# Ledger of designs, part 1: VH-VL binders against q92383

Scores and structures below are computed, not measured.

Target 1, 206 residues: q92383
Amino acid sequence: TKAEIHLSGLDENWKRLVKLVGNYRPNRSMEKKEPYEELIRAVASQQLHSKAANAIFNRFKSISNNGQFPTPEEIRDMDFEIMRACGFSARKIDSLKSIAEATISGLIPTKEEAERLSNEELIERLTQIKGIGRWTVEMLLIFSLNRDDVMPADDLSIRNGYRYLHRLPKIPTKMYVLKHSEICAPFRTAAAWYLWKTSKLADYTK
Unless a header shows other numbers, all headers, positions and changes below count from the first letter of the chain; antibody chains aren't numbered by Kabat.
F, E and O are the ipSAE of ESMFold2-Fast, ESMFold2 and OpenDDE, as the mean of both directions, binder to target and target to binder. V2 is 0.75 times the mean of E and O plus 0.25 times the DockQ between their complexes.
Where letters were taken out, [cut] stands.

## First folded at step 1 (VH-VL)

Design D01 (framework fv_dusigitumab)
Fold by ESMFold2-Fast, scan of step 1:
Order: sequence, then C-alpha cells, then structure tokens
Structure D01 (fold): chain C 206 residues (1-206), chain A 126 residues (1-126), chain B 111 residues (1-111)
Amino acid sequence: as target 1 above (206 residues)
Amino acid sequence: QVQLVQSGAEVKKPGASVKVSCKASGYTFTSYDINWVRQATGQGLEWMGWMNPNSGNTGYAQKFQGRVTMTRNTSISTAYMELSSLRSEDTAVYYCARDLEYYDSSGYYDYGMDVWGQGTTVTVSS
Amino acid sequence: QSVLTQPPSVSAAPGQKVTISCSGSSSNIGNNYVSWYQQLPGTAPKLLIYDNNKRPSGIPDRFSGSKSGTSATLGITGLQTGDEADYYCGTWDSSLSAGYVFGGGTKLTVL
C-alpha cells in the first residue's frame, strides 16, 4: 500500500519494522456506527486488556430493549447498578453518562456531521466532555471515522513502540513521539498500527 | 477474596540484589497493573514503578531507573521486583499494590491503588 | 522531599472533625485525580478515597474528599480512636517521567 511504501522509505528503522510486521491490514468495521457508540467503546477499552474490554462492551450492548445498542436517552436514564453489572467502574459510568448527555445536546455529532469536521475540530470539540481525553477522540478518528493521519502520541503502547523502533533505553515522552512522527505524515495512522504491533515481536523486551 | 501475598523478609549485603515476589489471587491478574512502593522506617511512601502483567511493559521512577526491574509470570499470577546494587538507604518495607483503574495519560490518570500486599522487609547491612 | 505538601500532623478529640490538606501543582493535582490512603501502625496502606471524592466499598461516609485547583482535602468527621494513623494523598505527575507521587504524610492523633 501507499502507506507501506512511504513508511519503509523513511529510514532503516521503519524499513525493518514494516518488514518484520508485514502488510498493513488494519481491522476496520464496515458498520456505520454513531460516534457516541465508538466513544463508549473507547472508554470501555481504556487501559484494559482487549478481552476484558470486549466482554464489558458486549454485555452493555446487549441490555437495550430490542438488541440494538442503547440510545443516548436510554444511557442517560439507565440505573447505575445495571451499568456496574456490565463491569464498568464508577468513573467509566460517569463518562458514559456524560457521553449520553453530550450526544442529546448535539455536542457529540452524528457520524454524517462528524465526516464534515477536521481531526483538530473534533478533538477540540469532544475533549470538552468530562471523561473524554484526546486519546479517546483519537480512537474514534482511527476506528470509526477512518482517518489516515492520526498519531495517538500519549498512548503507552505507541510510546513503547517508539522505544522499540529507535532502540531507546526507556519509554519516550509524548513530545518525543509527536516530534519524531511528523515524518510519517500523511500516513500516521498506519505508523501507529505498526507501532502497536511491536509488542508481538520476538525482541520486543530485548 | 482479592489479595496480594508477598515473599518473606530479606537480609542483604551492600552491593547485592534482592528480588521480591507478589502473588495475586481472586481476580484476573492480567487486567490490572501492579505498582511497587517502598517505605523506610519512620518515612513516607515512595513510588518505584508499575508493571503491566498482560504486556510486560513497565515504567520506573527516575530515582530507580537502571537499578530496578519489574517482571511477572502469568502462569502463576506472580509479579516480581528486583533491586540491584543495594545500599543501606534501600532498607525499607517494599509493597506491591494493584491499580484501582488505569486510563491513558491524555487527561486520564491512575485513580489509586486499591489492594496492597502485606509488605516485605528488606534490610541492607554489612 | 515530596512533591505534594501535607501538614506533618493534625490532632482533635473523639467526635470532632478534622481536615487534612494536600497541595501540588498543575502537572499533578491540577490535571489528575487524587487518592487518599490510611496507614495504621504496622500495617500496609489502605485506600480511603479515589477519584477525588469517591469511597471504596467498606469505607464509612465519615471520610470525604474534595479537590479545588491544585489542592485536595481529606475530611474526617466523628473522629474515633481507631482513626489514629498516617494519611497520604497521592496522584499522577506527568512532569516526573509519568510517575505516581505521594504527599509526605500527615500523622493524625486522636486525643
């Protein structure tokens, strides 16, 4: 792909990483999911193993009246204990309620509206919501809105990916990632995908 | 039900290394990061670092960088903290502690440590 | 020594109220959630408050937390002899290589 050619041509470190991981094949859903649903998925996934996050999210998804994902109104009115039973912490429940209210008020746009907004406009707008940080919005941009030039620089796995890529003695800062990932544009999402794959490589921990 | 049980007291010579274990039970070991915190006699709590038992990723306090190594064995739900080049100032009680809930660093931070081990006394003397 | 500042000691009589402060900066308390820990003599610390003002299961409502700007406060009402302990605040500090920091601790004496 164009992204593979671009990244492999940056330097020897990137060329090696692309070769070790192989073809760029991101798992992207065909479903047209509304942003609030993906924000809830991202909140469920915060610092949890993917299996645990998926179990919680699937339990939550199944509690709506007709097997559809709960509406913002249903989430707003949902009992705390029902959400707790799905496996959400009290803080994540607060975030889900904030997402529901912000969707009802129109602060969180529909998918159609979101497709007309830039990455930075969505980040600035959605991070106003209590419990939604930049990383959560970046997950929405990558996985729901299919944006190709997103670097979740404060993601711990991305930072550790740069430690591996550049053979650093310790995990670098967010600022290091931001500076050094500039050359990956306009394919920073593909760069992030490769960096996330470093944890599966034989020499990851050295 | 949920508990962390640490290895017994250690007495070491200056320059030696010590490896403390922390066995988790009553929850899914790989779902929560483990922190290591020490406390010298009559002193306050000092954070040493964290370890993600799923990925093996670690983060160490700058003071301990280069001397501490945090690892795990997922088959026996056990975390380890090894401190090398021991000095008399390393005499302390060492605790392991489970993260309550962890979010990313982009405005979402550790809530705290909800389950603590009983502590392991390490004495460094000649 | 500590990045977060607490008073070294506080005292009050049984049944009274006491407040313990914890002061930091924008890189820690200002942008992160605060937890409070109780350490009884000879024991491991115990989580009292997380997420600025929330109590874990089993912690009585006599214990409360609050946060304003770069400062946090632990409140204890209806003091009991069993509350004699060291109390620590704690939070994440992004300026210190993304590490967790504790306050220096406050010794509570119930006279």
Scores: ipSAE 0.000, ipTM 0.442, lowest interface PAE 12.0, mean pLDDT 83

Design D02 (framework fv_dusigitumab; at its last look DockQ between E and O 0.05; V2 from the best seeds 0.00; counts 0 for: pae O 11.0 > 2, placed apart)
Fold by ESMFold2-Fast, scan of step 1:
Structure D02 (fold): chain C 206 residues (1-206), chain A 127 residues (1-127), chain B 111 residues (1-111)
Amino acid sequence: as target 1 above (206 residues)
Amino acid sequence: QVQLVQSGAEVKKPGASVKVSCKASGYTFTSYDINWVRQATGQGLEWMGWMNPNSGNTGYAQKFQGRVTMTRNTSISTAYMELSSLRSEDTAVYYCARGSEYDFWSGYYDYYGMDVWGQGTTVTVSS
Amino acid sequence: QSVLTQPPSVSAAPGQKVTISCSGSSSNIGNNYVSWYQQLPGTAPKLLIYDNNKRPSGIPDRFSGSKSGTSATLGITGLQTGDEADYYCGTWDSSLSAGYVFGGGTKLTVL
């Protein structure tokens, strides 16, 4: 692919990593959902394993429309105790209601509206919401909005990937990743995938 | 090979804090969550919480919220569990255990088995 | 008592088979994968079964797991004296206090 050619041509370190890992084949199963839905899924998954998070999310989905996802208006108006019964903590309920209000006000765009906004515009807007950090928005950009030029520089797996790529003695800082990943544009999402894949290589821990 | 090695036995007075370490080797430390489980002599296993070494996110059992803190140092592939305000009933063997595989690209997989365990750290709380 | 219920003990002769039950509710066993752990005296627990019925590398096929509704069972065939241990079931609980829960443990004696 174009991303594989671009990354392999950057320097010897990237050429070696792309060769070792092989074809760019990310799993992006979060595609085709409205942004507020995916943000709520992300909040539900905080501090939980995927199975527990999915059980809570499925109960929540079933509450309003016989298995269809609640609208922002339904979430705004939903009783606290109904949301508690689904398995959400008080903190998560507060975040869900903040997401609903932000969607109603237009701060969280529809999927179609989001397609007209840049990565940085979406990050600026969505990180204003209680419980939503930059990393959560970057995951939304990659997995729901299919953006190809996102580098989640604060992610420890990505930083560890740079340690491996550059044979560093310690895991580098977010600033190091931001500086050194500039050359990966406009395919920084593919670069992030290759960096994450270092954790699957036999010599990674050496 | 894959292993978790814990710090040595501790003797503490009531009201003190204890910090147990768990050093990982033979695998990618940031790719699996770490669970902490304790066991009083002759009693069953009691789950205390989990920590994601990649993000630093934690989840604690209700019983331990406010008294337990789980952290890590990724530079030395080491997880920590600190328990404060110790009581005699906190006397137990404390284990770290590798749990669900964290997959950055897929999130957590639903693998709920704890497949690698530390050797245990005996904590005795006595006056 | 633990939230997952196991019999406190079970016994059989060498070469026989035993089953150990683990009973829970919809929020734990009913909606989540079950694991089984073996703890030999003086040692850390060892994973025997994960994902209800799968064996890690190195676990002999005489150990098996199954799950039906809100209950799970561990089966051990061809009992050996080296199987004397405590056995624990474990699973995630999806209720408001979401976290991992263990059964109370079953002491297996090979007579």
Scores: ipSAE 0.017, ipTM 0.583, lowest interface PAE 6.1, mean pLDDT 85
Fold by ESMFold2, look of step 5:
Structure D02 (fold): chain C 206 residues (1-206), chain A 127 residues (1-127), chain B 111 residues (1-111)
Amino acid sequence: as target 1 above (206 residues)
Amino acid sequence: QVQLVQSGAEVKKPGASVKVSCKASGYTFTSYDINWVRQATGQGLEWMGWMNPNSGNTGYAQKFQGRVTMTRNTSISTAYMELSSLRSEDTAVYYCARGSEYDFWSGYYDYYGMDVWGQGTTVTVSS
Amino acid sequence: QSVLTQPPSVSAAPGQKVTISCSGSSSNIGNNYVSWYQQLPGTAPKLLIYDNNKRPSGIPDRFSGSKSGTSATLGITGLQTGDEADYYCGTWDSSLSAGYVFGGGTKLTVL
C-alpha cells in the first residue's frame, strides 16, 4: 500500500510505528453510509470509549428492527425517552434532532453530493449545526467519505499518539500535530489511524 | 436469543469443494463480522478469515488465500464459507463465529472476541 | 507452531487455583485486546474473557484475565470438575501478513 510505504519512509519513528502496528486496516467493512448516519455515530462517540459508543449506536440502529437506520423524519419525531434509553445524553439528543432537521432541509448533503465537496467546504458548512464541531465532521470525512488526507489534530488520542511517536514529555497541542503531520500528506488519514493505535503498544504510557 | 446454526456434515473427495452455511438469528446480521474457524481432530483452533455481512468485504488468513471464499445472503441472514481444492488435511470441524462490531472510531481494531459460535460442521475429506 | 505460546497442560485439585499463560509479541498481545475461550469436550468454544479482563454475562467470577506487556494470563479459582476443558487465548495480530491468532491450547485436568 502507498500509505504504508510513504509513512515508513518518513523517518525512523514512523518506520518503527508502521512495523509495530502492521497493515493499514482502518475499516474492515467498506460500508457506504449517508452523511447523517455517520454524523450521528460521531456524536454517539463524543467523550466515550469506542466500545461504549458502539453499544449506544447499535441500540439506536435497532429501533427500526432488522437493522435499518432511522430516517431523518423518524429521528425528528422520535420520543426523547426512546433516545435516552439507547444511552444518549440530553445534549446528544439535541444534536441528533439538529442533524435530522439539517438533513431534511438539505444542509447536510447526500453522500453523492458530499463527494463533490472539499474537506474545508464540508467543515465550514456542517460546523454550523448545533453539537457538531470540526472533530465530528473529520469523522465523517474519514469514515463515510473515505478522504485520504485528514488529520484530526485536536483528537486526544492523536495528540497522545504524537507524544508517543516523538517521545515528548507532555501531550502536544493541536498546532504541534498540524505542523508535524504535514510530512504525512497525502496520507494523513492513514497517519491518524496509526497514531490512534499507539495506545495499544506495549511501551505506551499514559 | 442470539444464535448461529450451521449446515450438516459433509464428506468430500480430494480436489472437490465444500460450502458450509451459517444462519444467524436474534440479532442484526449486518452489524457484526462473521469469522470462520476450523479445528482438526485433537488439534487447536485455526482462524480462516472474516466477512462483513453488510458490504460483503472479506479478509482471509494467508494460508487460505486463493482457496477460500466467504459470502452471504443478507435477505436470509446467512453466511457461507467455500473451501476448494480439498486435501485430507482439510478434514476438520468448521465453525462460524460472530466477531467485532463496526467501530473504527478510535482508530484501532477493537475485537470483543468471538462471542457467539455455531455448532460446527464436520467436513471429512477421504480418498 | 502457534504464534501465541500456551503450556500444553495444567492440572490441580478441586477447590484450588490454576493459572494459564499466553505469551506473544507486541504485534498481537501487546497491541490488541486478548480473549480467552473455553472448549468443553465435544462442544464449540465459548467466550470466557474479552477485552483482557472482562467476563461475558453468565461467566462465574472464578474466572479472571489479565495482561502485562506481551503476556496474558487466565486465572481460575475454586476449581470444579466441570472446569476440565481446553482453554485458548486469542487476539488480533497487526503484522503485515497475520490475522486473528489463537494459542495452541491448554488442557486443564482437575484431579
Scores: ipSAE 0.012, ipTM 0.483, lowest interface PAE 9.0, mean pLDDT 85
Fold by OpenDDE, look of step 2:
Structure D02 (fold): chain C 206 residues (1-206), chain A 127 residues (1-127), chain B 111 residues (1-111)
Amino acid sequence: as target 1 above (206 residues)
Amino acid sequence: QVQLVQSGAEVKKPGASVKVSCKASGYTFTSYDINWVRQATGQGLEWMGWMNPNSGNTGYAQKFQGRVTMTRNTSISTAYMELSSLRSEDTAVYYCARGSEYDFWSGYYDYYGMDVWGQGTTVTVSS
Amino acid sequence: QSVLTQPPSVSAAPGQKVTISCSGSSSNIGNNYVSWYQQLPGTAPKLLIYDNNKRPSGIPDRFSGSKSGTSATLGITGLQTGDEADYYCGTWDSSLSAGYVFGGGTKLTVL
């Protein structure tokens, strides 16, 4: 792929990594969910084990009148106690309400609109919402919107990837990752995938 | 080989705090959750909570919420469990155990049970 | 008192088969994978069965697991003296306060 060719041509470290890992095979979601749904799932899963998060999320979905994912309006108008009964904390309920309001107001775009917005624009818009950080938006960009040029630099696995790639004695900072991953553009998502894969390599340490 | 090595026995007074360490080796520390389970003498296993070493995210059993804190130092592949406001009934052997594997790129957990256990840390709370 | 219910004890002679039951509810065993743990006297628990019926490497095939509805069963054939231990079932609970839950444990005595 173009991404593999680009990354392999950056330097000997990247060339070696691409060779060791092999072909670029990211998992891509084929589901077309609205951004607000993905964000709600993200919020629901924060600081929870996947089993717990899924249980809460399933209960939440079951509240819908038509069996579909609750609409922003439904979420906005949903009783606090009902949401609590689903298992959401007060903090998360506030975030969910904020997501709902932001969707209604148009701050959170539709899937169609999101496809026309840049990564930076989406990050700027969505991080204004309570409970939504940059990492969450980056995950949305990668896994929901299938963007090719995203580097989640604050992720520990990614940082450890650079530790491996550059044979560093310590885990590098977010800033280090941001700086050194610039050359990976416009395929920073692929770069991130390879960096994540480093932990699966036989010679990986720590 | 894959193993978890815990810190030594602790003796504490009621009201004090205890912090147990769990050092991982032989695998990618940040890829698997760490669970903490305790067992009072002659009693069964009691799950306390989980910690994801990559994100630092945690989930605690309701019984321990507000008293337990699970953390990690990724640079030394070590997980920590701190229990505060200790009571006599907190006297037990505390275990760390490797839990579910998190797949960053798929965003899901692969469950294999708690397949690796530390040797246990005895915590005695007595006046 | 435990969320999952196990018989407190079972016993059998060497070479025989024993089964240990684990009873739960829809929020735990009903919806989640069950694991079984063996704990020899004075030692840490060891994973014996995961995902209802899968054996980790090193676990002999005389150990088996099954799940039906809200109940799980551990089977041990060709019982050996070395099998004398406590056995715990465990699973995730999808209730409001979701977490991992263990059975009360079953003491297996080899006669």
Scores: ipSAE 0.306, ipTM 0.763, lowest interface PAE 1.5, mean pLDDT 91
ESMFold2, look of step 2: ipSAE 0.006; ipTM 0.500
ESMFold2 (binder alone), look of step 2: mean pLDDT 90; pTM 0.935
ESMFold2 (binder alone), look of step 5: mean pLDDT 89; pTM 0.928
OpenDDE, look of step 5: ipSAE 0.012; ipTM 0.527

Design D03 (framework fv_dusigitumab)
Fold by ESMFold2-Fast, scan of step 1:
Structure D03 (fold): chain C 206 residues (1-206), chain A 122 residues (1-122), chain B 111 residues (1-111)
Amino acid sequence: as target 1 above (206 residues)
Amino acid sequence: QVQLVQSGAEVKKPGASVKVSCKASGYTFTSYDINWVRQATGQGLEWMGWMNPYSGNTGYAQKFQGRVTMTRNTSISTAYMELSSLRSEDTAVYYCARDWEDSSYYYGMDVWGQGTTVTVSS
Amino acid sequence: QSVLTQPPSVSAAPGQKVTISCSGSSSNIGNNYVSWYQQLPGTAPKLLIYDNNKRPSGIPDRFSGSKSGTSATLGITGLQTGDEADYYCGTWDSSLSAGYVFGGGTKLTVL
């Protein structure tokens, strides 16, 4: 792919990483998911290992009587104890309720509406919602809106990926990631995908 | 105010192990990595490794891999460096050093312990 | 271990200026930030310069750093007798045997 060629050509570190991980194969869903669903997934993933986050999210999906992901109206009206039983903290439940209300009011756009907005416009707009930070919106941009040039620099796994890529003694800062990832444009999403894959490599922990 | 204070001089026989301590004060111990650096008499500085006092994660220079262990006790804000299978070539002053507070890129050491002299002799 | 090359000694008179060089490769100085350390006789090293050219609080501006390609330079102007010390450059090495590396050190004598 174009992304593979671009990244492999940047320097010996990127060339090595692309070779070790292999073909760029992002998780491509053919389901048309609305932005609120991905925001909820991202909230579930905050401050948790992926296994725990996936378990919580899967329990939440299973609450619906018809097997469909709960609607914003259903989430708004959902009992606190039912959401708590899925494994959400009180803080995350508050965020899920805020996402539902913002979706009902139109602040969180539909997928069709969001496709007409830039990355920075969506970030500025959606981070106004309590509990929704830049990282959460970047997950939406990558996984729901399929944007190609997003670097979630404050993501701990991305920062760990840079530690591996550059053979650093410790996890670098968000500012380090921002500065050093500029060269990856316009394929920063592919760069992020490779950085996330470093945790699965044999020498990840050094 | 911010300081690292190391344990006293050690004299060891070849084949023994030595464990040097480094007690931090005046800052949040778990917020900064600790490096260990040694210097043989009349020689230059040699980096041995780093230890993250929050996680316990370590990274060692290849030369010392398998002989060095870096640990900490967070309840007393103390870092440790243990070097085993001592040889006469290990005779040196051993320093602990904290990462630079203002370095966003982790490439400097601003606060150093006073050093611990380790002599390996028969 | 001295992966970075420094001159073993340098000398100058009080009030003069000196430059201490540090030469490496792309895997260390070329791709990473350089620090400089001063070690007075019988003492622990002291950080003089970090991030190639920045001074910690309390370090006078007569000490300066620079980096060009795979080489770094420490400059000292207005030399004082109290500057007699060993000076070390240091940086991260990003090669397969990754780790922090120091130069061999330069002994500064103020005549």
Scores: ipSAE 0.000, ipTM 0.441, lowest interface PAE 16.9, mean pLDDT 84

Design D04 (framework fv_dusigitumab)
Fold by ESMFold2-Fast, scan of step 1:
Structure D04 (fold): chain C 206 residues (1-206), chain A 124 residues (1-124), chain B 111 residues (1-111)
Amino acid sequence: as target 1 above (206 residues)
Amino acid sequence: QVQLVQSGAEVKKPGASVKVSCKASGYTFTSYDINWVRQATGQGLEWMGWMNPNSGNTGYAQKFQGRVTMTRNTSISTAYMELSSLRSEDTAVYYCARGLDYGDYEYYYGMDVWGQGTTVTVSS
Amino acid sequence: QSVLTQPPSVSAAPGQKVTISCSGSSSNIGNNYVSWYQQLPGTAPKLLIYDNNKRPSGIPDRFSGSKSGTSATLGITGLQTGDEADYYCGTWDSSLSAGWVFGGGTKLTVL
């Protein structure tokens, strides 16, 4: 792909990483979902290992009586104890209810509306919501809206990916990631995907 | 600059209700949760609950569930805590405090700005 | 419900070092960020440490925090008479029955 060619041409480190990981094949199943659902998934992932976060999100998803993800109206009206039973903390339940209210009011757009807005417009708009930071919106941009030029620089796995890529002795800062990922534009989402894949490589912990 | 100013001391009879106010200034009121914490004379800090001034959503400690209500008025940047069915053991200093929470990966939990406290005395 | 365990008191002379412990469980300290508060007599608490080991602007570097497993520690070096106060740890409790929890408090006497 264009992204593979671009990244492989940046330097020997990127060329090696693309060769080791192989073809750019992101899982974009989330791109068929409404923005509020992806925001809720991202909130479930805050401050937790991915295994725990996925378990909580899957329990929440499964409580619908028709097999569909709960609607914003259902989430707004949902009993606190039902959400707690899924494993959400009281603070995360507050965030879920804020997402539901913001979706009902139109502040969080539908997928169709969101496709008309730029990355910067969505970040500015959605980070107004208490409990939604930049990383949460970047997950939405990547996985729901399929944006190609997003680098979630504060993501710990991305920072670890840069440690691996550049053979650094310590995990770098988000500022390091922001500076060094500029050359990956306009394919920073593909760069992020390769960086996330570093954790599966045989020499990751070296 | 950044400040939380609480209403004055209250003296109440058992069975009454008290409503304490907390006026925020020097920051965007809707961007931070307000927590309520009380302290009986010579005792430790006891958390009562949090209120999200943007959404109006709340979370209460189980001990106070059913007796406490936390609200806000965004037009005057003021949070309220109402405690009903007062007992002598509710005699305490009540504090409001701003939650330190900048969002998702930048969440830093703590309470960085505190009101001066409101003394509530419940006596017969 | 859940309360974090602190020693009720500690004491040391000016210029000495003290440490104050705070013990909890996996649902609170083990999975969440710890903050520390100083309360001088007759005043509101003041934030000393947040996010386990970070200092707000204006807090001198002689105050430090650390966390290991289900326990946290506040360290104070170069003790001054003005440090005489009550110290509290605090964190979220992720269990289904609780929110924020505080330690019982530690009275520091300097003399």
Scores: ipSAE 0.005, ipTM 0.486, lowest interface PAE 11.2, mean pLDDT 84

Design D06 (framework fv_dusigitumab)
Fold by ESMFold2-Fast, scan of step 1:
Structure D06 (fold): chain C 206 residues (1-206), chain A 124 residues (1-124), chain B 111 residues (1-111)
Amino acid sequence: as target 1 above (206 residues)
Amino acid sequence: QVQLVQSGAEVKKPGASVKVSCKASGYTFTDYDINWVRQATGQGLEWMGWMNPNSGNTGYAQKFQGRVTMTRNTSISTAYMELSSLRSEDTAVYYCARDYPSGWEEYYYGMDVWGQGTTVTVSS
Amino acid sequence: QSVLTQPPSVSAAPGQKVTISCSGSSSNIGNNYVSWYQQLPGTAPKLLIYDNNKRPSGIPDRFSGSKSGTSATLGITGLQTGDEADYYCGTWDSSLSAGYVFGGGTKLTVL
């Protein structure tokens, strides 16, 4: 793809990583999901193993009366104990309620509105919401809004990916990632995908 | 190459137990969950459960709860599925299959690498 | 009995198009991503489609997936004799404590 050609052409380190991991096969949604739904999914996954996060989110998706994902109004009015029963911590429940209220007020845009906003505008706007940090918004940009030029520099796996890529003795800072990933533009999402895949390589823990 | 290689065919009597192995190679064993799926002769695919090789955590389909145990040995990159109290209805090909995780944990990416299958025959 | 319903068989001639449906409910297809698997006689299943409509590396674009509401569809164009196989849909069922479910399977015959 264009991304594979671009990344393989940057330097010998990137060429080697692309060769070791193989073809760029991103796992991004083609569905038109509303941003609030994707933000709730990202909150569910904070500080949890993937199967636990999936179980919590899947239970939450299924509690609606009509089998559809709960509306922002339903979430706003939902009983605390019902959300607790899904497996959410009190802190995460506060975040879900904040997401619902922010959606109702228009701070969290519809998908149609979000398509008109830049990455930076969405990050600045959405990180105002309690419990939503930059990483959570970057996951939304990559996986729901299909943005191709996003580097989640604070992600521990991305930073470990750079340790591997550059053969560093320690995990680098987010500033290191931001500086060195500039050359990956306009395909930084593809670069992030390859960096996430480094954990699967035989010499990852060196 | 990335592959999962399973143990050979087994013939068991009703009431016995069977333990199928699944040896991973070509990738970091602890990075991917392993699923177990079976298929009776001429029938469809039936999911049995999953096992996290890093933590040892498992989840089993309700139908098999109490009869199935999924374990692993990380020193030899091998997953195991043990099914007890065998009945003739357990005659099937048993597969192990690797999840495909990505950056966003909630997405289910399917099972991208499958073992060749282990035939288990339960006969009197 | 399977929770996801597929037609038991479908047939078409070489070069033609075929579609295979998979029907479920809100707790499975309606709220989760759908995968499709191809199983050639005597072999293990092979992943054809994940996340409703994505193809793994090495799967030709004549295979496609789609989802609408509580139903999913696998499309195959330019049929070849080598496509004769059983096809299965699969997804998570949120009513089952994160359990995975497969459709009953569809046998494709290329006449």
Scores: ipSAE 0.000, ipTM 0.450, lowest interface PAE 10.6, mean pLDDT 84

Design D07 (framework fv_dusigitumab)
Fold by ESMFold2-Fast, scan of step 1:
Structure D07 (fold): chain C 206 residues (1-206), chain A 125 residues (1-125), chain B 111 residues (1-111)
Amino acid sequence: as target 1 above (206 residues)
Amino acid sequence: QVQLVQSGAEVKKPGASVKVSCKASGYTFTSYDINWVRQATGQGLEWMGWMNPNSGNTGYAQKFQGRVTMTRNTSISTAYMELSSLRSEDTAVYYCARGGYEDTAMVDYYYMDVWGQGTTVTVSS
Amino acid sequence: QSVLTQPPSVSAAPGQKVTISCSGSSSNIGNNYVSWYQQLPGTAPKLLIYDNNKRPSGIPDRFSGSKSGTSATLGITGLQTGDEADYYCGTWDSSLDAGYVFGGGTKLTVL
C-alpha cells in the first residue's frame, strides 16, 4: 500500500519495522458507528488492557431496548448501579453521562456532521467535555471517522513503540513523538498502527 | 455452552422464498455479528453476508444483493436469513456463524468461531 | 472462481506431514489476517486456525498456520485418519463492499 511504501522509505528503522510487522492491516469496522458510541468505547479503554475494556463495553452494549446500543437519552437516565455493574469506575460513569448530555445538546456531532469537520476542529470541540482528553478524541478520529493522518502521541503504547523503533533506553515523551512523527505524514495513522504492533514483536521488551 | 441452533430442512418450489432461523445461546447475542455462509452439494463455502444484531445493520455479498435479507429478534436471541426468488441453483446447506473477535491492545481480528449445524434447502419443481 | 486459490486435493499416509497453500492478492491475504476451517464429511465447518497462526482451545498443535506476503499455509503433522476432511482458508477482502472470502477448498485424503 501507499502507506507501507511511504513509511518504509523514511529511514532504516521504519523500513525494518514495516518488514517485521508486515502488511498494514487496520481492523476498521464495517459498521459505521456514531461518535458518541466510539467515545464511550474509548473511555472504557482508558487505563485498561483491550480485553478487559472489551468485556466492559460488551456488557454495556447489552443494556438497551431490543439489544441496541444505549441511546444518549438512555445513558443520561441510566442508574449509577447498573453502569457500575458493567465494570465502569465512578469516574468513567461521570464521563459516559457527560458524553450523553453533550450528544443530546449537539456538542458531540452525529457521524454525518463530524465528517464535515477537521481533526483539529473536533479535538478543540470535544475536549471541552469532562473526562474527554485529546487521546480519547484521537481514538474517535482513527476508529470511527477513519482519518489517515492521526498520531496519538500521548498514548503509552505509541511512546513505547518509539522506544523500540529508535532503540531508546527509556520511554520517550509526548513531545519526542510529536517531533519525530512529522515525517510520517500524511500516513500517521498507519505509523501509529505499526508502533502499536511493536508490543507483539519477539524482541520488544526482552 | 456457546452454540447456534438452526431451523430444520426446507423444500421449496422455484420462485418461492425461504426463511432460515439461527438461535444463539451461551453468550451475549448482541455482542457478535452473525454471518451466513452456504454450500451447494460438492461445492465450496460461499459467504452471503453479515448482520450486526445490536444495530440491525447488514452487509451482503454482491451476488445476493436484492434477494437476501438478514434480520434478528433480540428478545429471543434469534437471527434470520430470508432468500427470495429461489432457483434450483440455491439448493444448498445454509450455515449461520458467529463473527468472533480476539481483542488485542489496538486491533481485533475477524473470524467465524462458532457455527450452526446447517439447514438444508432444496429447490425443486 | 474463488478469489483465493487452494490446491483441489492433497494426500499422504498416516503419520506423515502435509502442507496446504492459499494464494490471494494484496486486497485480501496481503492486507488481512487469515483463518483456516476444517469440514469433516457431513458436518459444519470448524475454526481450526485464526489470526494467521493461532489455535482455538481444543485444536492440537499438529495444526499450524503461517502467512507470507499474499499467501498463507496450513501445516498438519502426524496425520491421522480423522484428519480426512475439506480445508478452507478465509479472510476479509478490502476490495469488496461487504467482503469475507473463502478459498476453493482442499480435500485431504489420508491413504
Scores: ipSAE 0.005, ipTM 0.467, lowest interface PAE 10.1, mean pLDDT 84

